# VHH binders against Protein KTI12 homolog (KTI12): the designs that were tried, part 28

Target 1, 302 residues: Protein KTI12 homolog (KTI12), of Arabidopsis thaliana (Mouse-ear cress) (q9lmh0)
Amino acid sequence: MALVVICGQPCSGKSIAAVTLAETLKESETKQSVRIIDEASFHLDRNQNYANMPAEKNLRGKLRSDVDRSVSTGEIVIVDSLNSIKGYRYELWCIARAAGIRYCVVYCDVDEAHCRQWNKERSDRGEDGYDDGIFEDLVRRFEKPERRNRWDSPLFELYPSREVIDKSSPVILEAVTYLTKTVDSKTQDVRILQPSIATQAARFSEANSLYELDRATQEIINAIVEQQSLGAAISRVTLGNELPPIEICRPIGLPELRRLRRTFVKLMGQSSLSGPPLPTDADSAKRRFVDYLNREFGGNNA
Short names: E, the ipSAE of ESMFold2; O, the ipSAE of OpenDDE; V2, 0.75 times the mean of E and O plus 0.25 times the DockQ between their complexes.

## First folded at step 11 (VHH)

Design w5 (from u1 with S102E; framework vhh_gefurulimab; at its last look DockQ between E and O 0.36; V2 from the best seeds 0.00; counts 0 for: pae E 3.1 > 2)
Fold by OpenDDE, look of step 11:
Structure w5 (fold): chain B 302 residues (1-302), chain A 121 residues (1-121)
Amino acid sequence: as target 1 above (302 residues)
Amino acid sequence: EVQLVESGGGLVKPGGSLRLSCAASGFTFSDYGAYWFRQAPGKEREFVSAISSGSYTTYADSVKGRFTISRDNAKNSLYLQMNSLRAEDTAVYYCAKDSEHEDSWYDFDYWGQGTLVTVSS
């Protein structure tokens, strides 16, 4: 079982890579069961999926949900999409880690000029090409995978503009070898992602850390709102579970709380890409959020 | 119109210091979280630092203890004090604005054009 993330610029040959890899895996000695998750399954055209940020977010959510459901099936799951956002690849990596499965990224490395040409050719053929504005935006926002990143490793790089991608492609074969290699005590080159050590009290798994962070912070917000509703002159919000109180000098409106929560989640998410991992338990998440709130409220009083 | 303009980049020797600025217009910067990112040649964009609407700050491990993020609400500006600069700090530095709407934690609505920092002997 494994999760394979296909990554590449628009019109970089990702689907060919995905299908080629899937077929090669199926024909391998291990006869691996393979599932491809792609955008086509949602019956939306490319321009609709990437028409705006909400549409793109929705697409990513759907893909992620399918991946999350599929990684427990024992199959090799291949995600065929742009997967251009570093944070999104991180989320997929978290899912793989939580599931305790093998993970890798296959990158179709094609220069922008070739991609643009191929997009035009598709359009000329009446195929599903990107509109110019969308194409340029996607190219601009593309975050190239890097081997140094845990969520981009191991990284298999294909060059569709330089070579034909088929079952005999060395990189495809290397990826297949990696994905089908039996792990023994001597195997050091295969990375099996292990879930974080969850304490019995831990509500968070590594894969669900972001989700749990959202939930934990929402609970705090709800508690604040509830307590404020009980009395207009509340100077302190007391939280359960041995959490520190939140010091407030004024009533805090729900819009402000939502803004604070949103910012906190972004701060935590971004920092986790280049620093310590997200909290693995609800209490830790809540404590960090409470600390954040106290600082925010205290800072405004200064 | 929302605009972010970075400045302060330049050539500096290893061990040197620079202070980057991000001037915001079209909105009140203090109402939003603010972020610094950087992108080295041939590398992906990476998180550097962030500051909340208040005083809560976060840093990438690679810059922790060397960089300091701050803001001046009166000037509607974001700053990045960079000390003990290293060759690996060479990159285009970007500032980003937090979103007004609920969005993904990795999505940003406005970016500056960037300022180049080159650390070289």
Scores: ipSAE 0.692, ipTM 0.924, lowest interface PAE 0.7, mean pLDDT 88
Fold by ESMFold2, look of step 11:
Structure w5 (fold): chain B 302 residues (1-302), chain A 121 residues (1-121)
Amino acid sequence: as target 1 above (302 residues)
Amino acid sequence: EVQLVESGGGLVKPGGSLRLSCAASGFTFSDYGAYWFRQAPGKEREFVSAISSGSYTTYADSVKGRFTISRDNAKNSLYLQMNSLRAEDTAVYYCAKDSEHEDSWYDFDYWGQGTLVTVSS
């Protein structure tokens, strides 16, 4: 259970690295299930994907959505794309953090001259190479991963222009060791994103609080749906436990309730990173969600 | 196609004000929460402020009391009024759309290109 971000210039050997890592993981003693997420699943050529900023953003959005769906499946997920933008790598790191799984970056460090030659050779063979203008633009906008950045660490650097990348490559073996090491105890919500017990405890505490907030808010949604089904004239939903009533000015459907819940959980999660902590118990979580819903249901209370 | 376009950045003196705008298109803006983030050179992207589909707002502690987030759902627009600006507010400011994935708590599927705010004398 891990997220691996493959990073490198166009035509730097990223797909070879991804496949090699995946094969080595599958052959490891832990029998890892591995999924590679790549651009091929979109059935568009690479020149269309990178022709302009909107197309590129659309590709990244699709890849990110697939990653987000995949990290909870128990597989090791390898993202084989350029992954050249620091902000985008930060977004992927956040997905791993939220899922409580291991994260690393594998960087194919190849100078532009070799990348250009390999792109030319690919085109000469009639394969899917980048047009010159697109290639140069991607090279110019590439933001190299750096070990000092949390979202680029651990960083495993490969040099495909200097050495053959295969299952015996020391860096591949280092990455496999990192990705396959086990926790010491029976499985609980124990995850390591940063190598520190204090940092680890903070990450697990935040994840546990957010999970409890998610569960408590689902209970409120269920109660609202149940009480609305009792009659069209119900304008107040009472929940007990000293919770304020929910004033409903109009019937509220399940799709809208789910969107409101999702937004609340995400707002609380984001603000807790640089503001007040998340609620520590279900009753506090429910009270804050009910207060939120009442503000959302009317600009003016009835 | 989903697009988010920021504008309103610029150079301003300490203590000054700026108003940022984000134009949204290609989705039902009123169904989603909307966010401002910022990123100074060499630093991680950090949360600034968020607003629900309606009127619920949150702020990072560093900007609370100085910045005001708002939205106009009829115009598909998100705003950030920035007052009492400080040198540490210098960054590229991004707007972001809430995730399509229900279980993602830190996931944003669409970002703008950013608008630069520079606060210096």
Scores: ipSAE 0.338, ipTM 0.764, lowest interface PAE 3.1, mean pLDDT 77
ESMFold2 (binder alone), look of step 11: mean pLDDT 80; pTM 0.807

Design w6 (from u1 with S99V; framework vhh_gefurulimab; at its last look DockQ between E and O 0.16; V2 from the best seeds 0.00; counts 0 for: pae E 5.0 > 2, placed apart)
Fold by ESMFold2, look of step 11:
Structure w6 (fold): chain B 302 residues (1-302), chain A 121 residues (1-121)
Amino acid sequence: as target 1 above (302 residues)
Amino acid sequence: EVQLVESGGGLVKPGGSLRLSCAASGFTFSDYGAYWFRQAPGKEREFVSAISSGSYTTYADSVKGRFTISRDNAKNSLYLQMNSLRAEDTAVYYCAKDVEHSDSWYDFDYWGQGTLVTVSS
């Protein structure tokens, strides 16, 4: 009933996190059936898989295919791989949405020095570590998950270099709670429209535009709050030389601003699925949001 | 308890019209954006139209110019006027409420049970 994407730098403790989460889910009060999809399940050498871009794409394709077959089985599927590419995580998110199941990312946030040390320790133990060149290339290409991205949310962050990851870890328990929460007939898990699958380049451009929209709207909210906190007469919030002012007839509280932002982002996101693409830059996104706010506030102007 | 109840679906010939209604209860309807989605048999659920808590509206390209979304906050009601109906519009239509506790722009926390619209000769 769920898809969990484990994400992190090479040698960051992802497999420990995956096993810990799976065992905790199996032992929860709801006794979940759990399947881990990992690179070992394909009996492939880690250095062969990451030797070059074609080999790496082939590995991702095999993992994705297994995920696609597994998400309708009624069990929780955990994908234990690097999952370092933002566009690939977006594709996994799309699979979960099409199957109507919950999705989350568990991120093992470990600094590169510890990851290098742990990679060396694997080699010292005679285990399958990454060659130095491959390791550094993977580190360089890693795209960190971010809560602002819908396909990286909910995001559960672990810090394996700072603490032992076990069944009592608070973040593991939080993830289990999310993955096992009960749904009644009136409180449905949300299903949403998904874009038609297309080339990964096109999907990457769309994802970046949605991310810019999210950031741009938050920056405008922050600016409004900041200017209202100055205590002077607030009838016009000025945001810079290229943005129209926001005309405010009354103080606007943070809860209302959050609702307005949420509605706008959702409206624009839905429009982009079946219409023109979103703005590709922050300034265009800000202009669209400011226009929206002025129309929403204009219902109170004389 | 949040409830969304769709009505107004039925059988109609191509080129005909229908008006869908969604009665909302259990929350302050005027504080939230409201949405119409549809799902044809064997297809993914898809966006049709949305309206902000005020008057800002958006439409899927496939329905723009033929469908009109509106709301009456005093009656806690959302409407979809569907004109020039085509066979491709055959689907179960759902109204949905914006999420209250999430920044996710693709998630909705409440859906109605749906109303069937069939467009055929």
Scores: ipSAE 0.175, ipTM 0.626, lowest interface PAE 5.0, mean pLDDT 76
Fold by OpenDDE, look of step 11:
Structure w6 (fold): chain B 302 residues (1-302), chain A 121 residues (1-121)
Amino acid sequence: as target 1 above (302 residues)
Amino acid sequence: EVQLVESGGGLVKPGGSLRLSCAASGFTFSDYGAYWFRQAPGKEREFVSAISSGSYTTYADSVKGRFTISRDNAKNSLYLQMNSLRAEDTAVYYCAKDVEHSDSWYDFDYWGQGTLVTVSS
């Protein structure tokens, strides 16, 4: 079982890569069961999916959900989409880790000029091309995968503008070898993503840390709202589980709490890409959030 | 119109210091989390630092202890003090703000044009 993330600029040959890889895997000696998850499965137009941020978010959510359901089936799952956002690839990597499966990224490396040309050609053929504005935005926001990143590794790079992508492509074969290689005690080159030891103890696994962070912070918000409803002038919110209290000098509305929560999660998420890992337990997450809130509330008094 | 304008980039020797600025217009910067990112040539954009509305700060491991993020609400500006600069800090530095109504932790709505920092002997 494995998760393969296809990555590339719009019109970079990702679907060809995905299908080629899938077919090669199926024909391999291991006869691996392969599933491709793609945007077409959702019957949405490309321009609709990427029309605006909400639409794109919705698409990413659908893909992620499908991946999450599929990684437990024992199949090799191939995600055929732009997967252009670094944070999103990180989420997919987390899913793979949580599932304890093999993970890799296949990058279709094509320059913007070729992609633009191919997009135009598609449009000229009456195929699903991107509108110019959408295309340019996607190109601009594309985050190229890097081997140094754990969520981009191992990285298999294809060059569809330079070579024909088929079952005989060396990189395809390398990817297939990686995905089908039997792991033994001597195998050091295959990275099997294992859930962190911390996953055994608490609701928080590194792989689900973002999800758990959301839950933990929501619980804190709920507690604040509840306590504020009980009294007219609460100066302190007491939390259970040996958490420090939240010092508040004024009633805090739900919209503000939601904003604070969103910012916190974003800060933590971004930091986790290049800094310390996310909290591995609910209490730690709550404590960090409480600390954040106390700072936010204290800072506003200055 | 929302605008972020970075400045303060330049050529500096290893071990040197720079202070980057990001001037915001069209919105109140203090109402949002603010971020510094950087992109080296041929590399992906990476997180550098962030500051909340209440001055909660986070840093990438690579810059922790060397860089300091701050904000001036009166000037509607974000700053990045960069000390002990290294060759690997060479990049275009970008300022970004939180999206007003997005729950996504990796989406940003506005970016500056960036300012180039070159650390070279």
Scores: ipSAE 0.723, ipTM 0.931, lowest interface PAE 0.6, mean pLDDT 88
ESMFold2 (binder alone), look of step 11: mean pLDDT 80; pTM 0.798

Design w7 (from u1 with Y32W; framework vhh_gefurulimab; at its last look DockQ between E and O 0.18; V2 from the best seeds 0.00; counts 0 for: pae E 5.0 > 2, placed apart)
Fold by OpenDDE, look of step 11:
Structure w7 (fold): chain B 302 residues (1-302), chain A 121 residues (1-121)
Amino acid sequence: as target 1 above (302 residues)
Amino acid sequence: EVQLVESGGGLVKPGGSLRLSCAASGFTFSDWGAYWFRQAPGKEREFVSAISSGSYTTYADSVKGRFTISRDNAKNSLYLQMNSLRAEDTAVYYCAKDSEHSDSWYDFDYWGQGTLVTVSS
């Protein structure tokens, strides 16, 4: 079982890579069961899916949900999409890690000029091409995978503009070998993602830390809302579990609370990619969020 | 029209200092979380620092203790004080704000054009 993330610029040959890899895996000696998860399965137009941020978010959510359901089936799951956002690849990596399965990224490395040309050719053929504005935006926002990143490793790079991608492609074969290799005590080159030891003992794991962070912060928001509903002029929100109180100098509306929560989660998420790790337990997450809120509320009084 | 404009980049020797600025227009920057990212040649964009509306700050490990993020609400601006600069800090630095349209922790609405920082002996 494994999760394969296909990554590439729009019109970079990702679908060809995905299908080629899937077919090669099925024909391999191990006869692996393979499932491709792609945007086409949702019967959505490319331009609709990437028309705006909400649409794109929705698409990513659907793909992620399918991946999450599929990684426990024992199959090799191939995610065929742009997967252009580093944070999103990180989420997929977390899913793989939580599931204790093998993980890799297949990158279709094609320059923008070729991608643009191929997009135009598709449009000229009456195929599903990207509108110019959408195409340029996607190209601009693309985050190239890097081998140094744990959520981009191992990285298999294809060059569809330079070579034909088929079952005999060396990189395809390397990926297949990696995905089908039997792991023994001597195998050092195959990375099986396992939950951290901390995951066994702690409510939070690296793989689930973002999810738990969301939950923890939501609980705090709910507590604030609840306590504010009980009294019109509360100056302090008392929380359980030995958490510090939240100092409130004014009633805080739900929209503002939601904004604060969103910002906090974003700050923590981004930092976790290159900075301090996420909290390892719910109480720590709550405490950090409470500290954040107290600063936010105090800062507004200055 | 919403716009972010970075400035302050340039050539600096190792150990030197620079201060980057990001001027916001078309919105009140203080209402949003603000971020610095950087992209080195041939590398992916990476998180550098962030500041909340209430001045809660976070940093990448690689810049912690050397860089300081701040904001001036009166000037509707974001700053990055960079001290003890290293060759590996060479990159185009970008300013960003929180997304209004996505709750995802990796979505941003607006980016500046960036300012180039080159650290070289």
Scores: ipSAE 0.771, ipTM 0.945, lowest interface PAE 0.6, mean pLDDT 89
Fold by ESMFold2, look of step 11:
Structure w7 (fold): chain B 302 residues (1-302), chain A 121 residues (1-121)
Amino acid sequence: as target 1 above (302 residues)
Amino acid sequence: EVQLVESGGGLVKPGGSLRLSCAASGFTFSDWGAYWFRQAPGKEREFVSAISSGSYTTYADSVKGRFTISRDNAKNSLYLQMNSLRAEDTAVYYCAKDSEHSDSWYDFDYWGQGTLVTVSS
């Protein structure tokens, strides 16, 4: 009753992490049912899967379809693949939210040099190494998971080049604790397990637009806080070229600004599911947020 | 405990009007955005309208110009005025509150039990 996304550079120890996590979960006090979905299930060699973008897209489609079918079975599902594209991780997160199950990312954080060395060692042993051209392209296109992104959280970071990954690894135990925690109506577990409606129109481009909107609005909040800290009786906050000023009737604290920002981002996100897509331009996002804030501050006189 | 209670649903003919209400309790309503969703029989729940903690509103394209969302913060109440109703507006309507917990921008912590709106001859 969970979806785990294993993420990392090619040859970063992802399969060892996946197997270790699965074995630890099966041996836990709750004896959770666990399934690993990996590339071996499709009987294609590694270089064929990643030879070109159409082949790679087909692989991701098959893996995603398998995940979608598997999350309804009540098992813990572990996806062992590169999972290197942030938009693809967003799609997997949406599947988990729609199914009302726990989600996390386990990231094998290994520098390029070690990954390259391990790939060459694998090839030297006659094993399934990546061809040099394919390997370097995959390394270049890797998008590191970030804890601040909802679709990369909770994030459990492993360092296979620095430590042995086994059942005693603290991060593995932390992930097991998270995945086996019981649901309680008075905790955040109710929120985590409640089915999400956000996946109705989820797309790769929407994930990027939401992330950009989140970042752009945070920049505005930071600017407001900074300008208020510089002086008393500020009635107008100027945010630079091309943005309208914000008219302030009273000092606005960070907690209130954070709530206003969260509401705005959620309003924009919800309307984009049933209407025009989110703006793709940071300046447009900032301008819309500034207009929203001016309306909210002026609305206090109604 | 947080509660959201919808009311005002019923049977109306096409072209008719209806006003829904949602009574909120157990939290500071004026601090949060509020939302209307609907779910037709056999279909997924879908967004209808939202209003910020103040006066900023947004609507699904299918209802824009026909539905009006509003709120009365003093009475902890959310409203949806529905005009020019069509058969496809038939659904159970739910009000929802912003998520207080930070796993997703799309998550909603609390939902009402819903009020049925039926548009038919």
Scores: ipSAE 0.186, ipTM 0.670, lowest interface PAE 5.0, mean pLDDT 77
ESMFold2 (binder alone), look of step 11: mean pLDDT 80; pTM 0.800

Design w8 (from t1 with A34M Y110V; framework vhh_gefurulimab; at its last look DockQ between E and O 0.69; V2 from the best seeds 0.00; counts 0 for: pae E 2.7 > 2)
Fold by OpenDDE, look of step 11:
Structure w8 (fold): chain B 302 residues (1-302), chain A 121 residues (1-121)
Amino acid sequence: as target 1 above (302 residues)
Amino acid sequence: EVQLVESGGGLVKPGGSLRLSCAASGFTFSDYGMYWFRQAPGKEREFVSAISSGSYTTYADSVKGRFTISRDNAKNSLYLQMNSLRAEDTAVYYCAKDSEYSDSWYDFDVWGQGTLVTVSS
């Protein structure tokens, strides 16, 4: 079982890499079952998928959901997309970690000029090319994977502009070896992602740390809204589960609550890339959010 | 038009200090969390620090204890005080705004053009 994340600039040869890797894996001695998850499976046009941020978010959500469902099947799952956002790769890594499966990134390293040329050539051939504006935006927002990042490691780099990507490609073979290598007590080079906490409950919580964070914070928001609806002037929101109360000096509107929640989740997410992991349980998430809210509300009174 | 403009970058010796500023315009600055990122040559853009509307702050482990993020809502300004600077702090520093329309924790509405910080002996 493994999750392979394909990464690269638009028109960098990612699909060729994905297919080549999949075929090589299938022909390997282990005869691994391989599944490719790609944008084409959603029958969406490239320009539609990346037309705007909501569309792109929707695409990422669909891919992520499919990955989450697929990692438990015992197959090698290959995600063939741009996967250009560092945070998104982190999410995929979290999924792999929660599932306790092998993880790697295959990066198609192609310079922008070649990508642009290839995009134009596709368009000239009547194939699905990116519109110029979309292409440039994607190029600009691309976050190159780095080996030092846990969510980008191990990193296999292909150079489609310099070499032919086929089953004999050394990097493809290295990736296949990594993905099919039998792990024993002496194997030190294969990283099996393990949940930090040995319990199934913990695995679920880790795998869905971001999800749980969203859920937990939403529950708190709902509680605030509900309690505010019951009384015109509440100064304190009491929460269950031994959570501290939220001190409110004024009625807080839903738009403000939503902003606070959004900011909190973003803060936690970004911090997790450069610091400690996200909370693994709902209560911890709630407590942190409550603390955040109390600070936010208290700070505004100063 | 929403705009962020960074300033304060420059050349500094190891152990030195710099203060970066980000001037915001085109939106209600006080309503949004603000972020500092940096990108070293040939490296990924990385999170440095963030501050909420209510001055809740977070830091990357690499800068904890050395950097301080702050904001002046009256001046629509974000700041990053950088102390005890190291060679590895060399990067283009960017400020970013919370997204208004996206709930994604990795999406931002606007970025500044960046300011270069070079730490060298």
Scores: ipSAE 0.766, ipTM 0.952, lowest interface PAE 0.5, mean pLDDT 89
Fold by ESMFold2, look of step 11:
Formats: sequence, C-alpha cells, structure tokens
Structure w8 (fold): chain B 302 residues (1-302), chain A 121 residues (1-121)
Amino acid sequence: as target 1 above (302 residues)
Amino acid sequence: EVQLVESGGGLVKPGGSLRLSCAASGFTFSDYGMYWFRQAPGKEREFVSAISSGSYTTYADSVKGRFTISRDNAKNSLYLQMNSLRAEDTAVYYCAKDSEYSDSWYDFDVWGQGTLVTVSS
C-alpha cells in the first residue's frame, strides 16, 4: 500500500506518467492493486476547476478527501493532478504518514515553453487544454518539489520532453521497485521509510499534529456555539477541566468564529513549513487556540 | 478590485534596516490574516511572517528575532520591519491576503506585485 503524488506544470505529461506507472505496477511481480485519483472523476471541465480560487480549492478538497478514504483500502493510490502547491503536497504526505504507508513524488520536469506548446496543441485539437489566462496563472504559482523536503521525498524525476515515458523507462522501474519492496527492519527501504526511532517519532508527531489541530479547533468552536445558544448574555465560555475559559463581551456568530479558526490554522500551518512544529496533542492545540481567541476577543472587551 | 500594493524596498548594506509597507484595498482588511512572503532570484517563494486579524504573529525561523510584522487596521496597512539584514534576505517581498473560502492553511486569495529588497555592500 502506498501513496504516489504526480507533480508537474500544466500539460507536462502527468497523466501519461500516472497511467504508465499504474500499468507497470499491475504487471509487476507483486501484481499490485492500483487506483488513480484524477480530476476527471469530479464532473467539471479543467478550465472550470481552475477558473477561480473557490473552484480550485473545492477541487483540491475533493481530491484530498478521496485520497484520505482511499489510503485505507489496501491499494496503491496515485494522485494525478497538478499537485503544484507545496503546502498541499505536505498535507498529502501527512495523510500517508498517518496511514503508515509508503509515499513518493513523481515529478514531470518539463520546461514552460514545451508545456505551453503542448497546451496550445491540445486546445487546437479541441481537447481539454487550459485557457491562456488560467495556464499562465498556474505556471506562475507552481512550487517545484525539492528532495530536501520530507514531503517531496523520495523524488522520482521524469523528463517527458526528452524521453518517451513508457513501461521500460528507468525512473518508472525505480519507482515500481520502491513501491513494491517488502518491508523488513534490516533493509535500506526501512531506513528511508522508518529511520531511527527518534526521527520516526518526530515524523509521526507531525502527521498527528495536523489532524489534532483541525479536530481540536473545531471542538472549541462547537463548544462556544453550544454555550451561546442559551440566548443569555455570556461573559465566559467554560471548556473542559484543563482549559482556561474564553472571555466574551458580546455574542460571537459562527461566521466570525470560522474566520478566526481559519486564520489560526493558517498561521500555525505556514510556520510549520519553516519553523516551530505544530502543537503535538489535542490539549496543547486547544490551549493554544483558546489563548489565541482570548487575545482576539480582548479588543472586544467593555 | 481587491488590491495589495507593496512599497519600501530598496538597497541596504548588511546589518542595516528597512521597513516594508503593504496598502490594502477592496476588502475588509481587519477581518483577515495577512502574510509576507519573499522570492530570491532562482528560488521558490517562501514564507516570511504572518499576523492574525489582531495581534497574533508567526515567523519563519530564518527571520525570527530580526523581522517584526505589524498591521494598522485603521489605515488598511501591513508592515514588515526588517533589522540586521543579511545578503540572503535579498528578494522580492510580497504581501498576501488570508483566504476566505477554505479552511486550508496554504490557500491565499490575493498577492501584491512585490517590492525588491537588495542587501549588498
């Protein structure tokens, strides 16, 4: 069982790479069960999916949800989408780590000029090419995978503009070998997947922290909404036995609470890519979020 | 309609200081978290600092203790005070607006055009 993230510029040969890898895995000695998760299964044109930020975010959310459900089914899951945002790849990596499965990135490294040419050729054939404005925006926002980042490793680089990508491609075969290795505590694969106990513990803590942050903040929001539903003036919201109360001078609506939660999650998430780790457990996440809310509400005190 | 305009970039010697500004328009500035990113020549855009709609701040490890993010909600302005500048801080600096449509931490609605900061002797 494994998660493979296909990454590359628009029109860089990602779908060919995904299909080739899937077919090679199915024909391997282990005869792996493989599922490709792609954009076509979501009933929307490529240009509609990327027409604006709400549509794009909705697409990524659907893909992520499908990945999360699929990693528990025993199949090798290949995600065939742009996967161009490093924060999104980090989140997919966290899903794989939480599920205890192998993870890798297959990067179709094609220069922008070839991608632009192939996009135009696709559009000229009446196929699902990107509109020029959408194409250039996607190219501008592309964040190249880097081997130094845990969420981009192992990295298997393909060069579709220089080579035919097929079942005999050396990089495809290397990826298949990695994905089909038998797990053994003494093999080199174990060193890549589950290094020293200290390193392994840190990696699992990072994966759990994302889910604990999401769950913990939602629980706090739900508690605030529930206590305010009494309809009386509320100066304090009491949460569990170990958490400080939240001091509120005025009713706080669900839309405002959701914006505050969103901001907090973004602040914590962005810092985790380049700085201090996320809170590692539910109690720590809740305490930090409560502290944040009290600071934000402090400007609303009488 | 929604716009972010960075200013305050320039040439500065190592160890020097510079203050960046980001003027925001077309949205309720005080409702959103705001971010600074930077992109050095030949490198990908990277996170620098963020501030909540109020006073809660975070920083990349590479700038912590040297850079200070702040905001003035009355002026719809975001600031980045950069002290003890180093050659590796040379980059185009961008401000970014918090997303309103997703609970994901990597989604940003609007980016500025950027302001160049060059740190060299």
Scores: ipSAE 0.342, ipTM 0.748, lowest interface PAE 2.7, mean pLDDT 80
ESMFold2 (binder alone), look of step 11: mean pLDDT 82; pTM 0.820

